VHH binders against Stonin-2 (STON2). Designs and how they scored, part 31

Target 1, 311 residues: Stonin-2 (STON2), of Homo sapiens (Human) (q8wxe9r568to878)
Amino acid sequence: EEEITVDVRDEFSGIVSKGDNQILQHHVLTRIHILSFLSGLAECRLGLNDILVKGNEIVLRQDIMPTTTTKWIKLHECRFHGCVDEDVFHNSRVILFNPLDACRFELMRFRTVFAEKTLPFTLRTATSVNGAEVEVQSWLRMSTGFSANRDPLTQVPCENVMIRYPVPSEWVKNFRRESVLGEKSLKAKVNRGASFGSTSVSGSEPVMRVTLGTAKYEHAFNSIVWRINRLPDKNSASGHPHCFFCHLELGSDREVPSRFANHVNVEFSMPTTSASKASVRSISVEDKTDVRKWVNYSAHYSYQVALGSIW
Below, E stands for the ipSAE of ESMFold2; O stands for the ipSAE of OpenDDE; V2 stands for 0.75 times the mean of E and O plus 0.25 times the DockQ between their complexes.

## First folded at step 24 (VHH; framework vhh_enristomig)

Design g3 (from u1 with D100E S109V; at its last look DockQ between E and O 0.25; V2 from the best seeds 0.00; counts 0 for: pae O 2.5 > 2)
Fold by OpenDDE, look of step 24:
Structure g3 (fold): chain B 311 residues (1-311), chain A 120 residues (1-120)
Amino acid sequence: as target 1 above (311 residues)
Amino acid sequence: EVQLLESGGGEVQPGGSLRLSCAASGFTFSDHYISWYRQAPGKQREWVSIISEGGDTNYAESVKGRFTISRDNAKNTLYLQMSSLRAEDTAVYYCARDSEYPEWDYFDVWGQGTLVTVKP
């Protein structure tokens, strides 16, 4: 059976403001990958929701792909694989290509504008330095204005959420302990019912707590990494805040670096959705009527949340 | 007031050329996609061409290779250079402003149109 699969992958990158998590700057890269199993030389046409094709869509009924969005998008800085006839694209905005056989390849990429006003969730982070004591607290809340979360029945989750707090190299040792199995990172205690505030924690060892997920120092990122498998949490109300808390008491000989906690890094993926709202409207395979056609969407978000003030 | 005003229409012989203009006012012209439409007598209005704010273009199949859409943002003016005109190109030509992102669903501003007649 002949088939063609189109993967539309968005990569969101940006900087988000402290507090309200307003997007200060962002970049969305959309990458379209093709995997086809077609006999012979098959000429394919891909139709996107390109605003420039609006009103000029000549597509056979059988080639129409169901889409969830009615929006049209602006494509920027389009780049194509060599199998694409770029002249045709520039003249007619039709993506005409001869796919590689049985090989997944990137057909094209382009820049888009983020289609949402807000990110899927907000992250508020507070830092405090009192002498040799350093505290970091974060509050994570699902955004109500994110379109993917508007319908609880069709809510698209954030998966593999990673929140990274950069740790000065001098502090790394404080988050590591020797064990029978070798040196291990301290892990956050999980307490779903915990409310975090100004807690006076006394002790020489760092204290980390989370209400959801896990947190530990990860050497690969040189950060304390708060990991959450899925948001929103199935066991919590959608508006329930999730918290990260870290308390560190430094020795008297240790100074808090001025650049400590300038930002938090956030990364996660969203299946079945896109950041750009790019959509495949049609897939045509010349001289073939019995081709299975698949379209997959995904988005990956990676951005920094600015923390602003010098600790 | 947001306005589009077409001009340049007239009678031309088959094979002839004509340049239409669309003057925009009352909005930031450079921020919008702009399209040409046409409506022949007794027919539905049809899309002819579109140009992005950045100058990207597309055309209806019926006019590809013959018509050229362009814009001058400094003059807030849209153009349609028509060549190799045919009888079937006879229509009232309209310019239309596309809605702003993210709402691309419709053209929200239309001109009054300019008549192009192609006849021997």
Scores: ipSAE 0.137, ipTM 0.607, lowest interface PAE 2.5, mean pLDDT 88
Fold by ESMFold2, look of step 24:
Structure g3 (fold): chain B 311 residues (1-311), chain A 120 residues (1-120)
Amino acid sequence: as target 1 above (311 residues)
Amino acid sequence: EVQLLESGGGEVQPGGSLRLSCAASGFTFSDHYISWYRQAPGKQREWVSIISEGGDTNYAESVKGRFTISRDNAKNTLYLQMSSLRAEDTAVYYCARDSEYPEWDYFDVWGQGTLVTVKP
């Protein structure tokens, strides 16, 4: 069986504001990879929802791919594999190429604007430093304005969510490898504060609590990492906030900076969706019928949430 | 402040030519797709042409072959060379920085426009 697979992967990066998580800076890089198993020297054409071809597409009926969006996008800073005829692209916006045989490779990359006004969820974080005591609290809520959140039957989850709280190097000695699971709820104690029942004087273990997922210090990131396998959580009511709490008592107030961290790092993946709304509209393989054609989309998000920066 | 200023409009006979200019300021012109739009009296604005930061172009069917869009990134200026003008080309012409969203019809910066009148 002859076939060609087109993988469209978006990588979102950016900075969002404290509290309301308004997007302050954003960049979306899209990479398109090809894997093909075609006999002979097959010449291929890829059609994207490129605004510069709108109204000018000439594509055989057999080459049209199912539409994933009605929107058209602007491609910025296109870079191509050597197998792509760049002169054809700039003259007609046709992506003409001869794929590598049975070898997955990056056909092209380009930049776009982020296609949404909000991210899939918001993260509010409050920090305080009082003497030798440091406290961090975060509240995570699914965003009401994000398109994938509006249809519960076709929701696209955020997977492998990581929220990283950078830890100053001088504080690392206060952490052990113990993790905290969300299933072991401490809601009554969280409402009354994390210090209930503490008998430590100095150098005590940090108290960390989560309502979902796990939290622990991870040396690989020099950070406390709150991990959530999937959002939204199927066992939680719509709009339910998910919480992280950390209380740290240092051995000396000489070790306390004025703030625990100025940014929190967020990463997650979303399968079967795009941050750019890039869509493959056609795949043509010269002189061939019965070629199986597959298109896959995915997005990865990595951004910072500001804690009080003016910038 | 982000600004776009059109110029070069005027009165011409059918079949005549005009060249419109759009001076841009307050943003990085070379990083944006820029478009021409027009609005005839009593009609909605309609798209005319678009050009990428790298110079690739697209045109509305009604002007294809008669109008040429171009840009000079060193001068932060967009141009529209209009030829074979017809009475239906009479309109106020606007340049616009296209939307930060992936749609034709959403704009975040507009010029004040320049009037083109095609008379007998």
Scores: ipSAE 0.526, ipTM 0.816, lowest interface PAE 1.7, mean pLDDT 81
ESMFold2 (binder alone), look of step 24: mean pLDDT 81; pTM 0.810

Design g4 (from u1 with S99L S109V; at its last look DockQ between E and O 0.01; V2 from the best seeds 0.00; counts 0 for: pae O 11.2 > 2, placed apart)
Fold by ESMFold2, look of step 24:
Structure g4 (fold): chain B 311 residues (1-311), chain A 120 residues (1-120)
Amino acid sequence: as target 1 above (311 residues)
Amino acid sequence: EVQLLESGGGEVQPGGSLRLSCAASGFTFSDHYISWYRQAPGKQREWVSIISEGGDTNYAESVKGRFTISRDNAKNTLYLQMSSLRAEDTAVYYCARDLDYPEWDYFDVWGQGTLVTVKP
């Protein structure tokens, strides 16, 4: 009946290079939330893979949690809920707290560094402008250098993938007009070019095509948004690149801005993974031996892929 | 130009004490974890101690209780107070800016080292 749950959520943000998606800048913010149902005044201790406690852990066998990594991490800019004894932390790196009962709350947050050399996939984007014609193409490939992609039996999917291509305000009306076509006209266009997934089309040769997921203009983001439910795709061959294509005929060259944008935005979640390799090594509840203990990990990624100076 | 310059090494008798210093320049010293490492002849470099931006510390088991790491952010200087020295502490001691990156083929920023010799 008594239990404590520790949720570890990593939030990756950053900028990656054009083409090969090398990480140019990054930040990882880790938030740890607690939900507990404990009787009486229950003093708790949380053990993380903090390098400043390595080799100094004093933990009962019953409090040890399954190991998720052999790595030790550096915690930066630690911030704590008021229930944490910060003096104890600064003296001994022990996270000592009295949790709020039956109330999920953020115990602490800290910054760390992305623990991989590569992201789960790469996104290459090419653009061209020829007079009033604009084309954008992207190729998405799963990265062989990312640890979760190396073994099909342990692979963790990227979920709710969203790739946003910012659209200049002058071009927005062309996309809105294109979205009102009837089903019959749409199918006729797709059949003649049939090699991709669904997209919105209208009247003449403006077209958006994808090999996976969907693409449409979304006003909330002022962007064309390519949405993919899950990567790698369950129904496609492993390692196959996924493609996005957009062709737009502008009314005049005065509608072409000096620059489209500096970047493409990528956002997705990975369940049961850690971007920082932050790991809960132990959970202790004072004077209790029969407490159910749960640890959940998740990571959310939101980053920019750089584009060339001409688009 | 990022530089780390160790000093304070020398010869001592067993049970003696030394204080090593590491002067840092070319980066924001106060924003980084900084470490001491050592390398005995014919052995690989080994970690000795680490200190966070906020002054929290950790030590290798072989030196715990005998060595004390500290930093003075106003002077951009890292210290290692060594006491109860033993023959096995004989090594070249290095300070290093300990970067927050996964395992890497590139070297961290290292100093030139300072030799500590504990006479048998």
Scores: ipSAE 0.438, ipTM 0.771, lowest interface PAE 2.4, mean pLDDT 80
Fold by OpenDDE, look of step 24:
Structure g4 (fold): chain B 311 residues (1-311), chain A 120 residues (1-120)
Amino acid sequence: as target 1 above (311 residues)
Amino acid sequence: EVQLLESGGGEVQPGGSLRLSCAASGFTFSDHYISWYRQAPGKQREWVSIISEGGDTNYAESVKGRFTISRDNAKNTLYLQMSSLRAEDTAVYYCARDLDYPEWDYFDVWGQGTLVTVKP
């Protein structure tokens, strides 16, 4: 059985403002990967929702792929695998290629403009320093108005949400403890019903709390990492805020670095959707009528939330 | 060798019940907290339930009132009695040795998992 799978993957990167989380700058890279199992030499044509082909599409009915989006996009800085006829693309905007057999490869990539007005959720972070006491609090809320390109009526989750709070190297030891199995990171306590505010916590060890997910220092990122498997939380209202709290009491001989809490890093993935709203409108395989055709979409977001003057 | 081995998975109708088992070997089972996790297709692994060495239990909100975790230290076996099963309970279920309760996300031994499919 012959088959071709098209994976459309978006990578969003950017900087978000403090407070309202407005997008200050961003880049969206769309990468299209192909995996095909086709007998013989098969010439393939991929049709995207390229604005330059709008109204001029010549596609057989059997090659039309179902799409939920009606949007057309501008492709910028297109780069192609060597198996693509670039001359044909430049002349007609048709992506004509001879796929590698039984090998997943990147067919093409291009830049797009982010299609949404907002990010899937907002993150408000407050930091306070009082003498030797340092406190960090974050409030995470799902954004209204964010829609997936696959089904506007179905909420697409954010998966593997990672919120990273950079920790000064001098403070790392405060977030580590001895255990039976060696040195381990302190972990946040989970309390789903907790409301965090200005709380006075006394103690020699850092106190971390979350209402959802987990949080601990991770050496790989030199950060306290707040991890949430899925947003929105299935056990909470969509507008319910989720919170992270960290309280650290430093010794009198320790100084708070000026670079502390300049930004928070956010990273997560979204299945079945795209940041670009790029869509595969058609897949044609020359001289073949019985080819299984699949299209998968995904998006990965990685951005910084500014907390101070970082630029 | 430290090992956990899950069993008891299968297909069940919505509203049905299923009992999973986890056999432990290679360590003193009675001295450890043990948890159940599950991973649905295309989703991340999530915590389901935990039982202490003393028999104290905790559950994810999604399974509270429907699932019961228990252990038999004499048999080095962990159990998960699932009732009122739903489609969303479909997943591969894993047992894990949990070392840092109530601080989350510290475990060092996993089983291979057992598939539970809730289907009409």
Scores: ipSAE 0.006, ipTM 0.214, lowest interface PAE 11.2, mean pLDDT 87
ESMFold2 (binder alone), look of step 24: mean pLDDT 79; pTM 0.794

Design g5 (from u1 with W104Y S109V; at its last look DockQ between E and O 0.70; V2 from the best seeds 0.00; counts 0 for: pae E 2.6 > 2)
Fold by OpenDDE, look of step 24:
Structure g5 (fold): chain B 311 residues (1-311), chain A 120 residues (1-120)
Amino acid sequence: as target 1 above (311 residues)
Amino acid sequence: EVQLLESGGGEVQPGGSLRLSCAASGFTFSDHYISWYRQAPGKQREWVSIISEGGDTNYAESVKGRFTISRDNAKNTLYLQMSSLRAEDTAVYYCARDSDYPEYDYFDVWGQGTLVTVKP
């Protein structure tokens, strides 16, 4: 049985403002990967919702792929694999290619514009320094204006959410503890019912708390990493805020670096959706009528939330 | 200030030709898709043609084979070569810059337009 799979993956990168999480700048890179199992030399045609193709589509009924978006997009800075006939593309905007057999490869990439006004969720972070006391608090809330969040029944989740708070190197030791198994990172206490605000905590040990997920120092990122498997949380109302809290009491001889808490890094993935709304409208395989055709969509988001005045 | 300024409009007989220009300023012209629109009296504005930053083009069915969109990035200028003009081509022609924001369907900057009149 012959088949072709098209993977459309968006990568969102950007900088988001403090507070309302307005997108200050962003870049969306769309990558299309192909995996095909086709006998012989098969010429394939891929149709995207390219605005330059609109009205010019000549596609057989059997080659039409279901799409959920009615939007047409503008492709920027297209790059192609060598198996693509670029001349054909520029003349007709048809993506004509001879796929590599039984090998997943990147067919093409292009820059797109983010299709939403807001990100899937907002992250509000407050930092306070009082002498030797440092506090970081974050409030995470699902965005109501994000398209995937509009219908609770068909809501597309954010998966593997990672929120990273950079930690000065000199503070790392404060988040490490000795255990029976050796040195381990201090872990946040999880309390779903906890309310966060101004909390007076005494003691030399850092205190971390989360209402959802887990949080600990991760050396790989030199950060406290707040990890949440899925958003929105299935056990909470969609609009319920989730919180991270960290309290650190430094010694009197320690200074808080000037660049401390100037930003937070956010990373997560969304399945079955795209940031660009790029869509595969058709897949044609020449001289073949019985080819299984699959299209997968995904988006990965990686951005900084600016917290400091330097942003 | 971001600005588009159309020129080249006028009266022409059926079957005639005109070349419209759109001068862009205040932004990096070469980074944007640019389109021509037109609005006939009493009708809605309709899309005519679009050109990518790389020069790839698309046309409305009604003008295919007759109109040619082009651009000169060095001059920050968009062109529309119109040939075999018809009475139904009579309209105010606008150039529009693509939008990077989803609030706008496709374009966020418009010129003031130039009138093309094809006499029956």
Scores: ipSAE 0.760, ipTM 0.899, lowest interface PAE 0.6, mean pLDDT 90
Fold by ESMFold2, look of step 24:
Structure g5 (fold): chain B 311 residues (1-311), chain A 120 residues (1-120)
Amino acid sequence: as target 1 above (311 residues)
Amino acid sequence: EVQLLESGGGEVQPGGSLRLSCAASGFTFSDHYISWYRQAPGKQREWVSIISEGGDTNYAESVKGRFTISRDNAKNTLYLQMSSLRAEDTAVYYCARDSDYPEYDYFDVWGQGTLVTVKP
């Protein structure tokens, strides 16, 4: 019944280019959390695929964990919980610690290089302003260059995708009028006669249409939020873009901002995957041979897609 | 412009010693892992040694115990002290800055190289 769980969570942040989503800035922060149920003050050792220990690992066979990669990584800016013996780490690169009892805590964090050249999908966005009318369109395509997208049998989905379009404060009142148009999924391929992205709706009410997921204004973010539960979508044709459309009629030309927004925010999670290729190679618990050992990986992505000016 | 410049190569008898230097410029040297690589004629480039920002080191098995990597952050200089040299150590030696790219085997900046010849 004794157990130790190691959670390796990667957090990607960055900025990507407007059209093709080339990575302009990137930062991967890896946090390792421990949850343990061990009797006594159990001394533990954690083995990572740290390049500075490559070829020098001394680990009992019983402590070896199944690995997720053959790569070795460079750990930058390591920071540790107080239960880690930092002098041991700096002298020998051994992560030696006595875990907190029955309490999930962050054992360590470090920075790494993003392990892919591209992100799992691209988001292209076009904006236009004509008098008091503002239109925003986005096209989302799964990336052909991302490793998890190359084989449908081993594909890892992007979950809980959230695309946020910041809304200037001058426009917030326009989203408080009741409107059911364009807030739900729109399957344009099913109705080939329908005008996709049409401005045919009347009045000063927003029209939002999506081909996947939902879109609505969310005051918590001061943004129009396009939410998609899962990408790639199991029920959609492979390779076709997923689209977002928004049309907004403002009350006067002076409500038009000098710039629509300088970015769109993208967030999603990828379970059971690694953005850093950090891997737990071993877990040792001193004087214990009947400890269940678990390792979980996950990645969270939060980045900006540049838009440029809307002049 | 980011630059790395190796020096200190030459000819040496088996069992001899040689100290290589790598002068770095155009970046914050103290914030990077820096490595030595070597390439013998007709062979693929192979990793020799690496040193972290904080001075922690690792070595290829073939040179462990004979080579010592070090850095002087005040002078932006990386060193490789080689001892007990063997004919197999004959190669062009390169220093390389760690990659801004995702794969471990890719270094985005490296030097021109310095030739070390250990006589048969």
Scores: ipSAE 0.421, ipTM 0.776, lowest interface PAE 2.6, mean pLDDT 80
ESMFold2 (binder alone), look of step 24: mean pLDDT 81; pTM 0.817

## First folded at step 25 (VHH; framework vhh_enristomig)

Design j1 (from g1 with D105G; at its last look DockQ between E and O 0.23; V2 from the best seeds 0.00; counts 0 for: pae E 3.5 > 2)
Fold by OpenDDE, look of step 25:
Structure j1 (fold): chain B 311 residues (1-311), chain A 120 residues (1-120)
Amino acid sequence: as target 1 above (311 residues)
Amino acid sequence: EVQLLESGGGEVQPGGSLRLSCAASGFTFSDHYISWYRQAPGKQREWVSIISEGGDTNYAESVKGRFTISRDNAKNTLYLQMSSLRAEDTAVYYCARDSDYPEWGYFDVWGQGTLVTVKP
């Protein structure tokens, strides 16, 4: 059986403000990958929700693909694989191509503007330094302003959430412990019922706590990494905040660096959705009527959250 | 006030040429996609052509090769150069502004139209 699969992958990058996590700067790159198993030299046509195509869609019923969005998008800086007839695209905005056989390849890429006003969740981080004591707290909340979060039935999760807190090199030793099996990173204690706010910490060892997921120092990132498998949490109310807490007592106030990282790094993926709202509206294969057609969507987010003054 | 005003319509013989203009005011013209539509008597309004902010263009199949859309951002003016005109091109021609982000694809401002009549 002949088939063609279209993968639409978005990559979001950006910088967001402290507190409200307003998007200060962002880039969205959309990459379209094709995998086809078609006999002979097949000519294919891909239809996107390109605003320049609006009103001029001539597509057979059998070629129409189901879409979740009715939005039209503006494509910027389009780049194509060599198998695409770029002249046809510039003339008619039709993406005409002869796919590589049985090989996954990037057909095209383009830039667009992020279609949402907010990111899927907000992250508030507070850092305090008192003498030789350093405390970092974060509060994570799902954003009500994000479209996918409005309807629980259509909610798209954030998967493999990674929040990275850069750690000064001088502090790394405090997050490593010697074990029988070698040096291991200190792991956060999970307490789902932990209250938000300052907690009394006794002892000289760093204390990390999370209400969800796991947290530990990861050498690969030179950061404490808070990992959450899925947001929103299935066992929590949609508006329930999740917390990260880290308390570090240094031996001396002289060990406190004069300069701290001014941002937290956030990374996660969202399945079945796009950041761009790019959608495949049609797939046509010339002289073939019995072709299975598939479209997959995914988005990856990577951005920095600005931190305020530590003092 | 946000406004689009079409001009340049008139009577022309088959095979003739005509240039339409759409003057924009009250908004940043250069930031918008702009389209031409037309409506013939007794028919539905149909899309004719569109031009992007960057000058990318597309045309309905019925006018492809005969019509050329262009813009002058300095003059806040959209143009439609029509050539090889046919009787079926007879219609009121409208210019329309595409909305601002994030509601792209929605034409929120329309002109009053200009009549083009192609007859012997």
Scores: ipSAE 0.359, ipTM 0.742, lowest interface PAE 1.6, mean pLDDT 90
Fold by ESMFold2, look of step 25:
Structure j1 (fold): chain B 311 residues (1-311), chain A 120 residues (1-120)
Amino acid sequence: as target 1 above (311 residues)
Amino acid sequence: EVQLLESGGGEVQPGGSLRLSCAASGFTFSDHYISWYRQAPGKQREWVSIISEGGDTNYAESVKGRFTISRDNAKNTLYLQMSSLRAEDTAVYYCARDSDYPEWGYFDVWGQGTLVTVKP
């Protein structure tokens, strides 16, 4: 009957370089939420993989949680809910609190650093302008250097991937509201690394093609949005890129801007993993020995991939 | 340019004390965790102690209770107060700023070190 759930959410933001997706700037905000159903006054302690506690943990066996990483992290700019005894934290790095009953709340937040050398996939984008013709191509590849991608049997997916290409508002009438579905199932036997080849152009109608997912203009974002439900795709060969292509013919070259967007926006979530490797090592509920304890991890990524100068 | 300069090393008898200093420049010292490391002759470099931007500390088991790390953010200076010194503490001591962001694109910034010798 009695239980406590700890939800650790990482929010990665940043900027990556054109082509090689080198991370140029990043920020990870880690938020810890508590939902508890505990009778009476329940003094709780939360143990994180805080480097300032390494080697000094005093934890009963019943309070130990399975570890998800061997890394120890630096916590920056810690901020706490009012139920946390901040003097105890300052003196000993112990997170001591009395949780709100049956109410999900943010226990604490802190800044961390991204704990990997690479992102889960790379995105290369090329643009060209020839007279009144505008073309955009992107190649998406899973990164083998990312820890969750190293073993296909234990791979953690990227979910609800959105790649957004900002579009000048003046071009909105050139895009239909219809979705452009991917041709993945019809093109499964086509060479995955090859270009899309020539496409037919009919007047000023944009042509959009994808090898996975869908692409369409979305007013909510003022962007062409390439959506992929899950990466890696279960039905695709490992190691080959997924592609997006868009061709737009404007009415005259006077409508071509001197610069298309200088970046694309990438957003996705990863369940059961973290961007910071923040980990709950222990949960203690004083005076109670039979409390069901749950820990959930998730990471949300939202970053810009530089496109460089438009020629 | 980020720079760290250690000082305060020397020879002491067993049971003696020394205070090491590390002067930092070229970065916002108050925003960083700063560490002491040491390297004994013929051994790999090992971590000794760390202090957060807010003054919270941790120590390697081998020095706990004998060494005290501190910082003076107004002077951009890190200290290591060493007491009850033993022969095993003989090493070159380094202060270091561990990389924070971007982690894979930077190496730790190290000083040149200061030698501490505890006579047998």
Scores: ipSAE 0.338, ipTM 0.741, lowest interface PAE 3.5, mean pLDDT 80
ESMFold2 (binder alone), look of step 25: mean pLDDT 81; pTM 0.813

